# Designs tried in a protein design chat: miniprotein binders against C2 domain-containing protein 3 (C2CD3). Part 20

Target 1, 169 residues: C2 domain-containing protein 3 (C2CD3), of Homo sapiens (Human) (q4ac94r1171to1339)
Amino acid sequence: SSGLLDVGLRYRRSPRTAEGVLAARTVSISVQIIRACGLQAAAKALAEREPALQFSATVGVNASVTTHLSFLPQGEQRRTHPVACSFCPEFSHHVEFTCNLVTQHCSGEACFLAELLEFAEVIFAVYHENTKSASDIISIESCKEYLLGVVKVPTKELLIKRSGITGWY
Short names: E, the ipSAE of ESMFold2; O, the ipSAE of OpenDDE; V2, 0.75 times the mean of E and O plus 0.25 times the DockQ between their complexes.

## First folded at step 11 (miniprotein)

Design o4 (from j2 with K41E E69K R78T; at its last look DockQ between E and O 0.76; V2 from the best seeds 0.70)
Fold by OpenDDE base, look of step 11:
Structure o4 (fold): chain B 169 residues (1-169), chain A 80 residues (1-80)
Amino acid sequence: as target 1 above (169 residues)
Amino acid sequence: SEKVFIYVRGDSFEKLWEIAKKVIEEARKLGLYVIVTYDPETGTLIILVTGDSPEELEKAVELAKEIAKKYGAKVEVTRE
């Protein structure tokens, strides 16, 4: 689709705490999700298959964005709060992922974060959220989410000190 | 966080949409987050308001009721 996601990535050394040495072993990857735009096309495409989305495809989507580092467990995924009825949501969301400078492979072999970052990605998924309708009694969840797009940003960008990344989906 | 569902029924989509826009704006001012859904089968606008403050959520509900009243719309509220 033709959507745009404006994000910022920063590599920061963890501040020294009373744990001194341990703090020195971690790095924070700061992710800023600033805004998205052009979400209508994706919404309309979805609405072709889901008539219930016609409203949102017309007036605006309830957008939220998930952030996931490819080398971290799925449980480390973060999600923005939703922005209601907009094709150009402003999130102003900030999240930090704490990463160990040195990790271990399954084999027990040490792996440096830099090595991971060389091949890893920050995965952003933009969703539209709807509340449960009266006709959708089967759903246990109060809300349904629909994937509008995915933006993958190589983390090698962090290695070359790039920040302020614009992604297309 | 706590959730409040505000169901709005009106005589026109245009009125419902105007109500929604106003509720969204007020909710934003209160630091609350909103999801808006239209159920075409029932002609109901569903506004889900989420926040950590019960007090602010209640304010949003009251505001929604007031706004809806101005437009002659009916409002039902449920909480989770």
Scores: ipSAE 0.726, ipTM 0.913, lowest interface PAE 0.6, mean pLDDT 88
Fold by ESMFold2, look of step 11:
Structure o4 (fold): chain B 169 residues (1-169), chain A 80 residues (1-80)
Amino acid sequence: as target 1 above (169 residues)
Amino acid sequence: SEKVFIYVRGDSFEKLWEIAKKVIEEARKLGLYVIVTYDPETGTLIILVTGDSPEELEKAVELAKEIAKKYGAKVEVTRE
């Protein structure tokens, strides 16, 4: 796939509680999914193997993006709304992942999370979605997703760049 | 969130595609989300519309019916 995804990542700390130093602090990983481009090549490549994509490879895919933090359970992944029939969709989507800090190291307020971010990734998966007809119009019962591409962005840059990271991947 | 399936049939794929493009744009203006699938075996264009506003969803259904009528296409709608 030769597509690209325009994203932004930002790390935000919640204010400390009045209850104590060891109280759990909430941290937000803010993810912007702005747009994608170049999806036609990926769609055409998949259509060679999956004929159900022929229409979408010609006119545009129904694109959506999932976001998963590698250190969180799969059930915590988030998903944009779809953008119909486009090879360069504009998502303009914002996702917040709330994480708790648990640490016995009180000299730095994000010691444990910082350690996780050192080797973690944000995983973006770009999908196309079809609606399937079973036997007639009334009985269409399911949708099917097709993976167009995957982008992985290391989170270690959030430890270094306070304003966050943004760009095409 | 609610889902509405709009099934559009006609004699010309090009006309069905013109209907789809117009419905996509009108749904976007209403703050709704759309996916479009074409089933060549039945000649059916399937427009799935989702949103949080039942009122805007019904507006999209009425617009789709009006647009399809203009192109001589037949429309059936199911709500989930």
Scores: ipSAE 0.640, ipTM 0.873, lowest interface PAE 1.3, mean pLDDT 80
ESMFold2 (binder alone), look of step 11: mean pLDDT 82; pTM 0.778

Design o5 (from j2 with R28M K29R; at its last look DockQ between E and O 0.01; V2 from the best seeds 0.00; counts 0 for: pae E 8.1 > 1.5, placed apart)
Fold by OpenDDE base, look of step 11:
Parts: structure tokens; C-alpha cells; sequence
Structure o5 (fold): chain B 169 residues (1-169), chain A 80 residues (1-80)
């Protein structure tokens, strides 16, 4: 019933410099948010409950996507720029999350990144940002942001395929 | 993907744990994927390495052997 999100996930090793290899304690998880499609269905469904979205459900949404790794603090969440008035936005967004190879929890137990990735997921949330237009004057709610959908991509496959994870979700 | 299990035996858990940390760090720096588990029944550190190529896996094995040797640990390898 909702749209689809085209994303790419890759595990990236540390740079192969003498200093980098010896000193690196972190790796990067690269996330690409390429495009979305079919957002009109999501918008229309939401518009049934949110009249303020009726116009956008017809004309186009102002879509942005937040990215969050499940094992990282919420503060590490990243967000794309909004793409205006489109049900098929092209984001072409790239973000890298720095992850420690080994983490020490408050419990005193060490956890390896590979273990985290086995059970982790990348959470994408697609939002519509409502811009006040003449047609939106009747909107009583001051909410400028509406959640269109959420996509969760397990990171377990990163441990199996070095090439990463790509596809529509 | 191919998988290699590296079994490491040492004289103490602390030593095995240090080995594990170093193996994972080095392996992941090189783009290898490693999961480490300790079997308390056998006192064995089990390192699962996943790679796309035999060359990558062999590199991981050699790396693990090298690190284990530095700590005086014994290594057994099983390939799948």
C-alpha cells in the first residue's frame, strides 16, 4: 500500500594506509538513499486521516528520508534534503555511519560490530513536509511533518555479501 | 559466500579474548567479516570468517594464525 525506497548499504573498510590500518578502530557503513516511488498511495492513505494532506496527495509530496542505525543513538540519525512536489523523488543521498569495531557497554561486556550487525537494522523513515499554500490555509494543525512510511533493512546480509545490500524496499 | 571457522585454544580466557579483539579489528579493517564466539565447555574461541573469495578467507586465516601465535595459542581451521 505504501511506496518503495531504493537504497544501498555497504560495509567500507578503513583506508589502506599504513597509519590508517594500524590506527583504525572504526569502520564505516555507507548508506545510499537513491530514490523513492509510489508515494502517492501512501499520501492518499494518510490523507484519509489527515485532511491537510489532501492537496499534497494529489499534486505531490515534499519528501525527505531519515536514516538511523538501530544500534546507534538517535542523535546519529541523518536526513536527506527534501525533494519538492514529487511522488517519485530522486534523493541521490549518501551518508556514512562510523562504527566502532569493538564497543564496551556499561555492563562491562565487549561487543563486536559483527555481532551487532547480525541483529541490527537500518531504519528509513519517509516524511512529507507540508508547506503552507493557499490550499493549506484550512489546515488547523500546525504539524509540518507527516510520516509516510517506514522501511527497515536488516544489516545481517552485510556479513554475508561484501558487495553490500541494494534494492527496493 | 564462503565461510571459515577458526578455532583458537589458549591457556586463559583473557588471552583468547585479546586474540579475538585483534583478529576482528584486523579482519574488518581489511574488509573481512568476523564473528567471534567462546565455547566455555571446550574453552575454545570460535572465529567465523565470511568472505566472497577464497583469497579473502585465506588472508583471514593467516591473520588469525599470526595473532594467535603471538599469544601462544593453538589454531585449528575448518573450511566450508
Amino acid sequence: as target 1 above (169 residues)
Amino acid sequence: SEKVFIYVRGDSFEKLWEIAKKVIEEAMRLGLYVIVTYDPKTGTLIILVTGDSPEELEKAVELAKEIAEKYGAKVEVRRE
Scores: ipSAE 0.088, ipTM 0.566, lowest interface PAE 2.9, mean pLDDT 85
Fold by ESMFold2, look of step 11:
Structure o5 (fold): chain B 169 residues (1-169), chain A 80 residues (1-80)
Amino acid sequence: as target 1 above (169 residues)
Amino acid sequence: SEKVFIYVRGDSFEKLWEIAKKVIEEAMRLGLYVIVTYDPKTGTLIILVTGDSPEELEKAVELAKEIAEKYGAKVEVRRE
């Protein structure tokens, strides 16, 4: 199987008063992480290099998904709760990123959000969370996570499509 | 959030897997999150339980121990 992630992207401009132009306006970038499927292939590939993952590659992974907008700092990254022991987890997770129409690039210069969205991506990283091996029982580490895959969805269509972006990636 | 590690040792992979499935079901019912792994070197199922309610976390831990013991497995609990 091939690993796929079912997501939706949409934005909504903040309500404005009856006045005309304002000095700054905000936008919410709504990201919906619905579900994933086909994670067994990724888990099996990873298990070839990590024998400790053979159990999970056989029975199901403890999947979680991080979401990051490419023009925001990594600290703005969001994460679902894990869904235990599944190759087809249902997350039904919703997150909103609040952005200004005029915002800062990583260089510090001001720019319009539309300029950022033209080349930006929403980056989804799918992880399996595993505990330390029993052979490493004395370790104080709680979990070790393994990257199953990365999905990147360009944001430029949000400049055009009223309905947003949805589908499997 | 408090983290509790449950080390379950049994005489077969199938027994450990049945224990894991039942523990996952109960964790889901209680709204707790579970990480399940297996160490074939020692024959140990490792279950990490986390949660924001200490009382419900402890209830889930005790239920996991009860399930494992019903299947004849040896249980060790470590809290972080």
Scores: ipSAE 0.043, ipTM 0.535, lowest interface PAE 8.1, mean pLDDT 75
ESMFold2 (binder alone), look of step 11: mean pLDDT 81; pTM 0.781

Design o6 (from j2 with K21M T44E; at its last look DockQ between E and O 0.66; V2 from the best seeds 0.00; counts 0 for: pae E 2.0 > 1.5)
Fold by ESMFold2, look of step 11:
Structure o6 (fold): chain B 169 residues (1-169), chain A 80 residues (1-80)
Amino acid sequence: as target 1 above (169 residues)
Amino acid sequence: SEKVFIYVRGDSFEKLWEIAMKVIEEARKLGLYVIVTYDPKTGELIILVTGDSPEELEKAVELAKEIAEKYGAKVEVRRE
């Protein structure tokens, strides 16, 4: 039904390129992060255990979103710039993941990207970002950011839908 | 990108909030990114400004000082 995050997913393959066959073996999975809403409930839940968050839970959070494709390393995740003091931020952010058509499974066996996409997910994590410096975090056991929610969008429909996947999740 | 921390102290939360909203608006005009929190243990409003231009970051710092002074608030700036 209603979700926390308005996103779009698209598959882009370069059937012809100046770089030849090597470039034709890669594709781009485009992710659009449009907006979020309904963040106040999550912020209030966090504030029950973190008094420092009472201000943000009342007036708006500093929202940012990480995007991770489940079969790629965590180091390939991306992050939006933050949107200050809002429970319904507009990100209008675009992320592109370059993937090989043939890739290694975690067990070491080669497989086609289509096989990975059948069970894969794009994982979105929505955070409230704190204003504490790295030195303050180390000294006081403070968090740089607080998780507001996680949204997982299956990628298997990209195998079927030429125009991609869009909507609230 | 570079980061500047602006700590604002004043005699009322309402004044601190008005300062924050004005700083956010002005920083956006400069192409900067801003987040704002409040530390209830110190009574400080903390504005973190991030950007790629040192010149625009310093403009934001000076605007924040000007706005805070108009409200009778004290400002401390830390750079990292």
Scores: ipSAE 0.452, ipTM 0.788, lowest interface PAE 2.0, mean pLDDT 80
Fold by OpenDDE base, look of step 11:
Structure o6 (fold): chain B 169 residues (1-169), chain A 80 residues (1-80)
Amino acid sequence: as target 1 above (169 residues)
Amino acid sequence: SEKVFIYVRGDSFEKLWEIAMKVIEEARKLGLYVIVTYDPKTGELIILVTGDSPEELEKAVELAKEIAEKYGAKVEVRRE
């Protein structure tokens, strides 16, 4: 897609509270979703198929971003609050994912986080949320989401760059 | 999360748009999150408010009502 997402990723050791042993076994992956831009093109493309989006494609989308680590369960997905009516939303969103340094693979084998991060991705999905008219009682869902784009950021650089990863994707 | 839908009906799109922009602006100042949609079929502005607390939602509703009324628009509130 033509849009871009400004994100930051950092690998942090999370020495939390005095329960030191468990804390030593986990790390935090910090994800910062700063802003997006250029969402209009994606919105216009969608509007060609969905007339209900024509307004948003013209004036601005109600953007939110989901964040998912590829090696974590889907339930660990996080989502920003929506930014209303903008093709260049500023999210200023920060989320941390707690990850075990050692996990058990489905096969029963131990897998180190470093191994996971070598092949893992942070998946960002940008959505536009549209509301339904009061007259549209037919649908149980009062809102409809439209995928504007997906950004995948490899986590392998977290292993190399101690400062983390920051940039537009 | 609780959602509040605010349906705004006015005499012109321009007024509705002004209402929308004002609501967005003021909501942002209050740390409230809104989604704005216009339905050309019904001619209504739909403002969805999401909040972490009932108090926040009520603030948003009040805010939207005040703004809409200032422009002479009618407001209908639906809660989920």
Scores: ipSAE 0.559, ipTM 0.853, lowest interface PAE 0.9, mean pLDDT 88
ESMFold2 (binder alone), look of step 11: mean pLDDT 80; pTM 0.751

Design o7 (from j2 with K3R T50I; at its last look DockQ between E and O 0.93; V2 from the best seeds 0.76)
Fold by OpenDDE base, look of step 11:
Structure o7 (fold): chain B 169 residues (1-169), chain A 80 residues (1-80)
Amino acid sequence: as target 1 above (169 residues)
Amino acid sequence: SERVFIYVRGDSFEKLWEIAKKVIEEARKLGLYVIVTYDPKTGTLIILVIGDSPEELEKAVELAKEIAEKYGAKVEVRRE
């Protein structure tokens, strides 16, 4: 079976400061990436095609997780630190995305965050990261990443559940 | 963040893995992050240590050397 990711999502307004008109116009989407498990199957599958992954498929992957809100630019993507050699990594990662309550479409029309959240997703991508071998040093990048899996969590429940969303995906 | 590559060569996979586990543990204690890779072509364990503190990184390197020596492994270090 594929791995699972334990995550938490919360919706909260930014704290209002005496100076902060902006605070009243933004909210924070809080994302917690707690842990993953069962990553070995995905690693083994990759290793069938990439011999360089056989080690990791045996002893554990160097896992990291990217987080992306579907309605935000890709540049807003966040990434956890890597957890070495584990099929059950503990990330204990927390990130907050600041979102405007009202945004404008290219047409100039206003779009409320609630409308966005109705159809939006938080996209988690779990990667294994290897360092490049001596033979691959030619590249500026020191590491190679391999996608283990993707988890998409709908944000619509944030509109309903004030306590947020928590669970395994 | 700063990065240090620790290349470990040993006489067995088992020893290399034991070294890796110990280095990971020590790095964790120092608040550092680690990526471990095994290069089967060269039989080399590559430990990438990542952190913000140069001092802690150097401690990790020293510890890695000590650990490797206990297992009779050779260590090379590359700093970025």
Scores: ipSAE 0.718, ipTM 0.910, lowest interface PAE 0.6, mean pLDDT 89
Fold by ESMFold2, look of step 11:
Structure o7 (fold): chain B 169 residues (1-169), chain A 80 residues (1-80)
Amino acid sequence: as target 1 above (169 residues)
Amino acid sequence: SERVFIYVRGDSFEKLWEIAKKVIEEARKLGLYVIVTYDPKTGTLIILVIGDSPEELEKAVELAKEIAEKYGAKVEVRRE
């Protein structure tokens, strides 16, 4: 009964130029965040401890999704725009992570990149957002977010699958 | 992006929710993003509208006012 996230992942190599060493070391990981479903159970569980969430647990959450690559700093995470009042939001969101990888411990870039992706994962976090009440007008933040769930997708299949990885997780 | 807060108050939660549903749909047509929150202590529906176009944001504000007036609800707007 837990929520699910419909995503797609693709790995792309950069073409070479006259300065090909720099271009050849660039990896692009394309992430599609298509939609989610089944969010009501998570919202109801949160509402048991947070009365402010009872409205959203009843009518639908204001959902957004963050995306983070395990080998990148947390500050490089990306975020979708919110979708209001839904337990089955459609995001139709696309993000590109361009990684400038430096390998000093292997004979070629492909060897390092392959090892990196073999153990990495893409981490999705699904949030609900509330606007703070008027009584919180002096607050630094106008919204408060609540974690609904986390989805982790291993990246190792990107090395094998030409069309990438897609599906519900 | 820019943000507009629309505070809607009335004497019926059901009317406030109907207003919210209509505003969400109209904002979607304008390419805007929305967060909807209800504060039961004050009976206030808070509609946060987010977008990059000041023109479309102001259209959403005017539509919200028109919809709320149809339901006899009071509207207060805070920009940014």
Scores: ipSAE 0.676, ipTM 0.887, lowest interface PAE 1.2, mean pLDDT 81
ESMFold2 (binder alone), look of step 11: mean pLDDT 81; pTM 0.763

Design o9 (at its last look DockQ between E and O 0.01; V2 from the best seeds 0.00; counts 0 for: pae O 8.3 > 1.5, pTM E .754 < .8, other shape alone 6.106 > 2.5, placed apart)
Fold by ESMFold2, look of step 11:
Structure o9 (fold): chain B 169 residues (1-169), chain A 93 residues (1-93)
Amino acid sequence: as target 1 above (169 residues)
Amino acid sequence: SEVVFIYVRGDSFEKLWEIAKKVIEEARKLGLYVIVTYDPKTGTLIILVVGDSPEELEKAVELAKEIAEKYGAKVEVRRPGMSDEEIWKLVDS
């Protein structure tokens, strides 16, 4: 089976600080952004409306991926560096989203994360990044980017699969 | 970090495509961060290179010139002068 984005999700808890009694701990969701494929079709569709994309739709896009957890503010999204001129970029990128969970119960931490993950999604947005033309180079503080696609991966499977979630989406 | 813009002008799209592929391939081997785009108004391939030193950027410039000359294309290099924050806003928005 093939897809647009090859990703992995894992749940991670901080190591215990004191034996027998749980202290305040951080909880994180580990997100791997491994690679993408099939970006040419998306780029060609955009190039029909955006002539500036015709070269990239023919030769390869400068792909980057933003990652956002649905229960976090959108300002906490993370972004890969772009991989230049490819329709099947390899990102090999790792992102951790940290949530501060505080408990003094021996079993309290899992119930918060489990409830949160039941309805949450990891949202990936794939962009083509462009620079301005040679005549506009002096205003490089603004970079034109084009959305190629959005991938949403539900996190509820982490409640069932302790080793995590991986695959093409 | 430092940035350079490399403008490559040739008489055919196919030549610019081959130049772009080779520059990107060799830049990746050197660990250089590049973004490639094309301006159809001027028929210009634009390569943005970001590096930590002038030596890294000069490697990319020399690479682009060598490859472009093999295809009969002209190269112009510009260094706009930017802060690290401005550079990473350009690539990490």
Scores: ipSAE 0.079, ipTM 0.505, lowest interface PAE 7.2, mean pLDDT 71
Fold by OpenDDE base, look of step 11:
Structure o9 (fold): chain B 169 residues (1-169), chain A 93 residues (1-93)
Amino acid sequence: as target 1 above (169 residues)
Amino acid sequence: SEVVFIYVRGDSFEKLWEIAKKVIEEARKLGLYVIVTYDPKTGTLIILVVGDSPEELEKAVELAKEIAEKYGAKVEVRRPGMSDEEIWKLVDS
C-alpha cells in the first residue's frame, strides 16, 4: 500500500438521561478522518492497469473514504465527501458509531463491547471517482470508482489509551 | 431485582481494563448479570451488578473490591437511595 491517512479514534460515553447509567446502554466510537497524502503513488500503480487513470495519476484524484467497524454490519458504513483533484485531500470528516455495551456470543454468553474492541478494527477504504469533463460528455462510459487503498486500525488501543488513537496509517 | 453500582478509579486506563476483564470473568462464573462500561469524561470504570439476591449482590461487590484493590484502584459503591451524581462526587474526592 502507498499513501497515508490521518485519522483519529475516540471512545465516548453516550449522553446521560434522567435514567442515569441504566440508560447508557450504548457508547460511541468517534472517528475522525482528517486528511490523506501520497495518493499519487497509489493512482500511478493503478494506472498501470487502468489507462483511464493515467490523467488522474498526473493531475489529481477525486478521493473519498469509507469507514467501517469490523463488528458492525456493512450497512453501517459511512463515507466522506469527495475531495476533487488532490493527492493530499483534506476531509475534516467526523462520524460516530453507536455501539451496544452488551451483545451476545454465538454460544449465548454475553459479550461486552470491550471484548469486541479487543479484536476489532476500523477499516478505511480510499476511493478515486472518475469524473467527466465537458468534453467527455459524449462518452458513454459510466462513472467508475477505483480503490486506492485500505487502512485498518485496531481498536484495541481504545482499551488502553483514554485519550484515544491518532496518527497516520 | 436489585442493582448495585460499583465505581472504580485507577491510575491508568489499562489497569481499569484489566479490572473489568477480571470482574467480568468472575461474575460469569457466579452466573451474575454484570454490565461494565467506562466513562471517559471522568475516567471511571462503572460496574453494574444486577441480581435477585441481596447476598449475591454483596458477594459481587466484595469480589469487585478485592480485584480493584489488587490494582490499587479506588472503589465507591452506590447503594439504593444514592444518585449517580452523588457517587461521582465521592469518586472525584
Scores: ipSAE 0.013, ipTM 0.241, lowest interface PAE 8.3, mean pLDDT 80
ESMFold2 (binder alone), look of step 11: mean pLDDT 73; pTM 0.671

## First folded at step 12 (miniprotein)

Design r1 (from j2 with V4I V23I V49I A60V; at its last look DockQ between E and O 0.92; V2 from the best seeds 0.76)
Fold by OpenDDE base, look of step 12:
Structure r1 (fold): chain B 169 residues (1-169), chain A 80 residues (1-80)
Amino acid sequence: as target 1 above (169 residues)
Amino acid sequence: SEKIFIYVRGDSFEKLWEIAKKIIEEARKLGLYVIVTYDPKTGTLIILITGDSPEELEKVVELAKEIAEKYGAKVEVRRE
């Protein structure tokens, strides 16, 4: 069985707030991460390389999902909370990315969001998270993450579908 | 957010898993987030619980102790 991720993408106009003209120059891309399923196969595959993951491959992974818009800085990446010990995690996660309608390149040329969306994608990465073992020295990072899979959803459909994009990937 | 680590040691994997399931269930009901890790080297189940409410976190800790006792498992709690 293959893993799947149920997601939703929507293009929303930002409400004009009293904060002025700049607010009117942005829109929001809404991303919903609803649920995943079939993560066991990926976990088992990882466990073949990492025997320490055999437990998770048997009982369930601690799944979290990162969301990244390809045209935004890496710092804009968002991550769900983890769902413990499940191959079918329900995230019910919602995040909004604020995007400028017009951006300026270093060259001084203007680039419209529509142009960006034509070639952009939303990148979802599903991770399994483990705490460090009791024998490990407590470092700044208390958890280890293992990539279960990556889903890339083109944003070009947002330009033509007002209702947004929904589905399993 | 506050974090609590619950270390569970038992003589049976199945027992540890049953303990984990009950803790996860309770944590979920309270809206807490959980990461479960098994350390095969030490035979220890490590449960990391994260949440904003200290009171809710402590409820799960108390439950964990009760469940562990029922199954004859040993529990150690570390708070961060």
Scores: ipSAE 0.713, ipTM 0.907, lowest interface PAE 0.7, mean pLDDT 89
Fold by ESMFold2, look of step 12:
Formats: structure tokens, C-alpha cells, sequence
Structure r1 (fold): chain B 169 residues (1-169), chain A 80 residues (1-80)
């Protein structure tokens, strides 16, 4: 795929906790999903095998983006609202993930966080959505989604860069 | 939030797309979310609009009927 996604990542210590969190100290990862571009190539590739996508590959896709952290349960994934008929959608979406530590080191928690973030990733998936036709009587769901691309951004740089990570991926 | 489906049928893809562009723009101005799908087997443009304001949703429905009539297109609306 030839599309690009403009995102931002920030790391924050926060004394504020949501009810039901297990950790005594809460850490937040702030994820910004700003915009995408160049989605036409991915849409055309999908349309080669899926004739229902020919319209969207010509005029623009109904784009949305999911995001999640590799070390959190899949149920923690978040999603933007759709942007209709565009190959360069503007999302301007902000998500905050509250992170719980699974275990504590015998040393300080800062060392544990460094080890955790060395291999973690923020994962973005860009989708196109179609409304199912009135003839699709069997399905209760009104939409079908198609994956346009996946972007993975390592969290490693958050250990060093206090201002966070921003850019096109 | 509520969902409204607008089905637009006509004899020209170009006219259907012009209708869609106008509806997308007006829905965006009202803070509504839109998904546009085309079914080539029936020649139907399906416009799904979602939002939290029934008043704003109905404004777009009425606009869609007016625009579609201007282009000679048939319109059916389904509310869910």
C-alpha cells in the first residue's frame, strides 16, 4: 500500500485513575490520529478483487482508523468516526490509553517501564466502510469494512523524546 | 445517535455523485457523519447519515430530497 498516516504520540504520568484500574499509579499514552493521504492506490488494489469497491476507488473511500497498543487487550482498541469519500481524510482525533503495569520489578518502576516500552508498538489500521445493500437480509450489521492498510509505530522513542513522536508513517 | 439511510436512484452515475457531494458537504457543516456506497446492480446510491441531533438529521434528509429532485433522481428514506 502507498498511503501515509499523520499521527502523534505522547507519554504522560498521571495521578488521575479511572475506576476499576488495577495499577496504583496510572500512565497514559496519548495518541493523535490527524489525517491520512494517498489512499487511492490501496482502494484500487482492493477493487480488483471486490467490484463493490469500484465506486470508492474512483471517488474516495469512507475512511476510519482504529488504534491500539500492542500490550493492551484488543478490546481497548479505539476508532475514529468515518470521513466520507476522500483519499486524504482529516480525522483530527485524540485518544488516551490508560496503561496498567502487569508486574513490578524488584528495582524502581521506571526501569520496568523502560523494559516494557522497548518492544511495544502503537498499531493503526485504516479501513474503508460500505453500507450493506437492502438485499443483505441475513446480516444485522449495516456496514462491511475493508482493510486499506496497517501502520505500526514503535513506542521505544518515548523513553528518550520527552516531547513525543509526531509524523507521517 | 440515530441512523438515517437515504437511497438515491437515477440514470447517471455523474448525477448521483454530484448529489452525494452536496449531501456530504451539508452534513459535514452540521457535524454529522456520512458513509456513501454505490450499488451498481440496482444503480442505487446509499447515503448513511449518523448523528446525535434528530433535528440536524432531518435537515439533511430534506435537503437530500430537494437536491435529488433537482437532478431528477428518485429518493427513498429509511430511519432506524
Amino acid sequence: as target 1 above (169 residues)
Amino acid sequence: SEKIFIYVRGDSFEKLWEIAKKIIEEARKLGLYVIVTYDPKTGTLIILITGDSPEELEKVVELAKEIAEKYGAKVEVRRE
Scores: ipSAE 0.692, ipTM 0.893, lowest interface PAE 1.1, mean pLDDT 80
ESMFold2 (binder alone), look of step 12: mean pLDDT 82; pTM 0.783

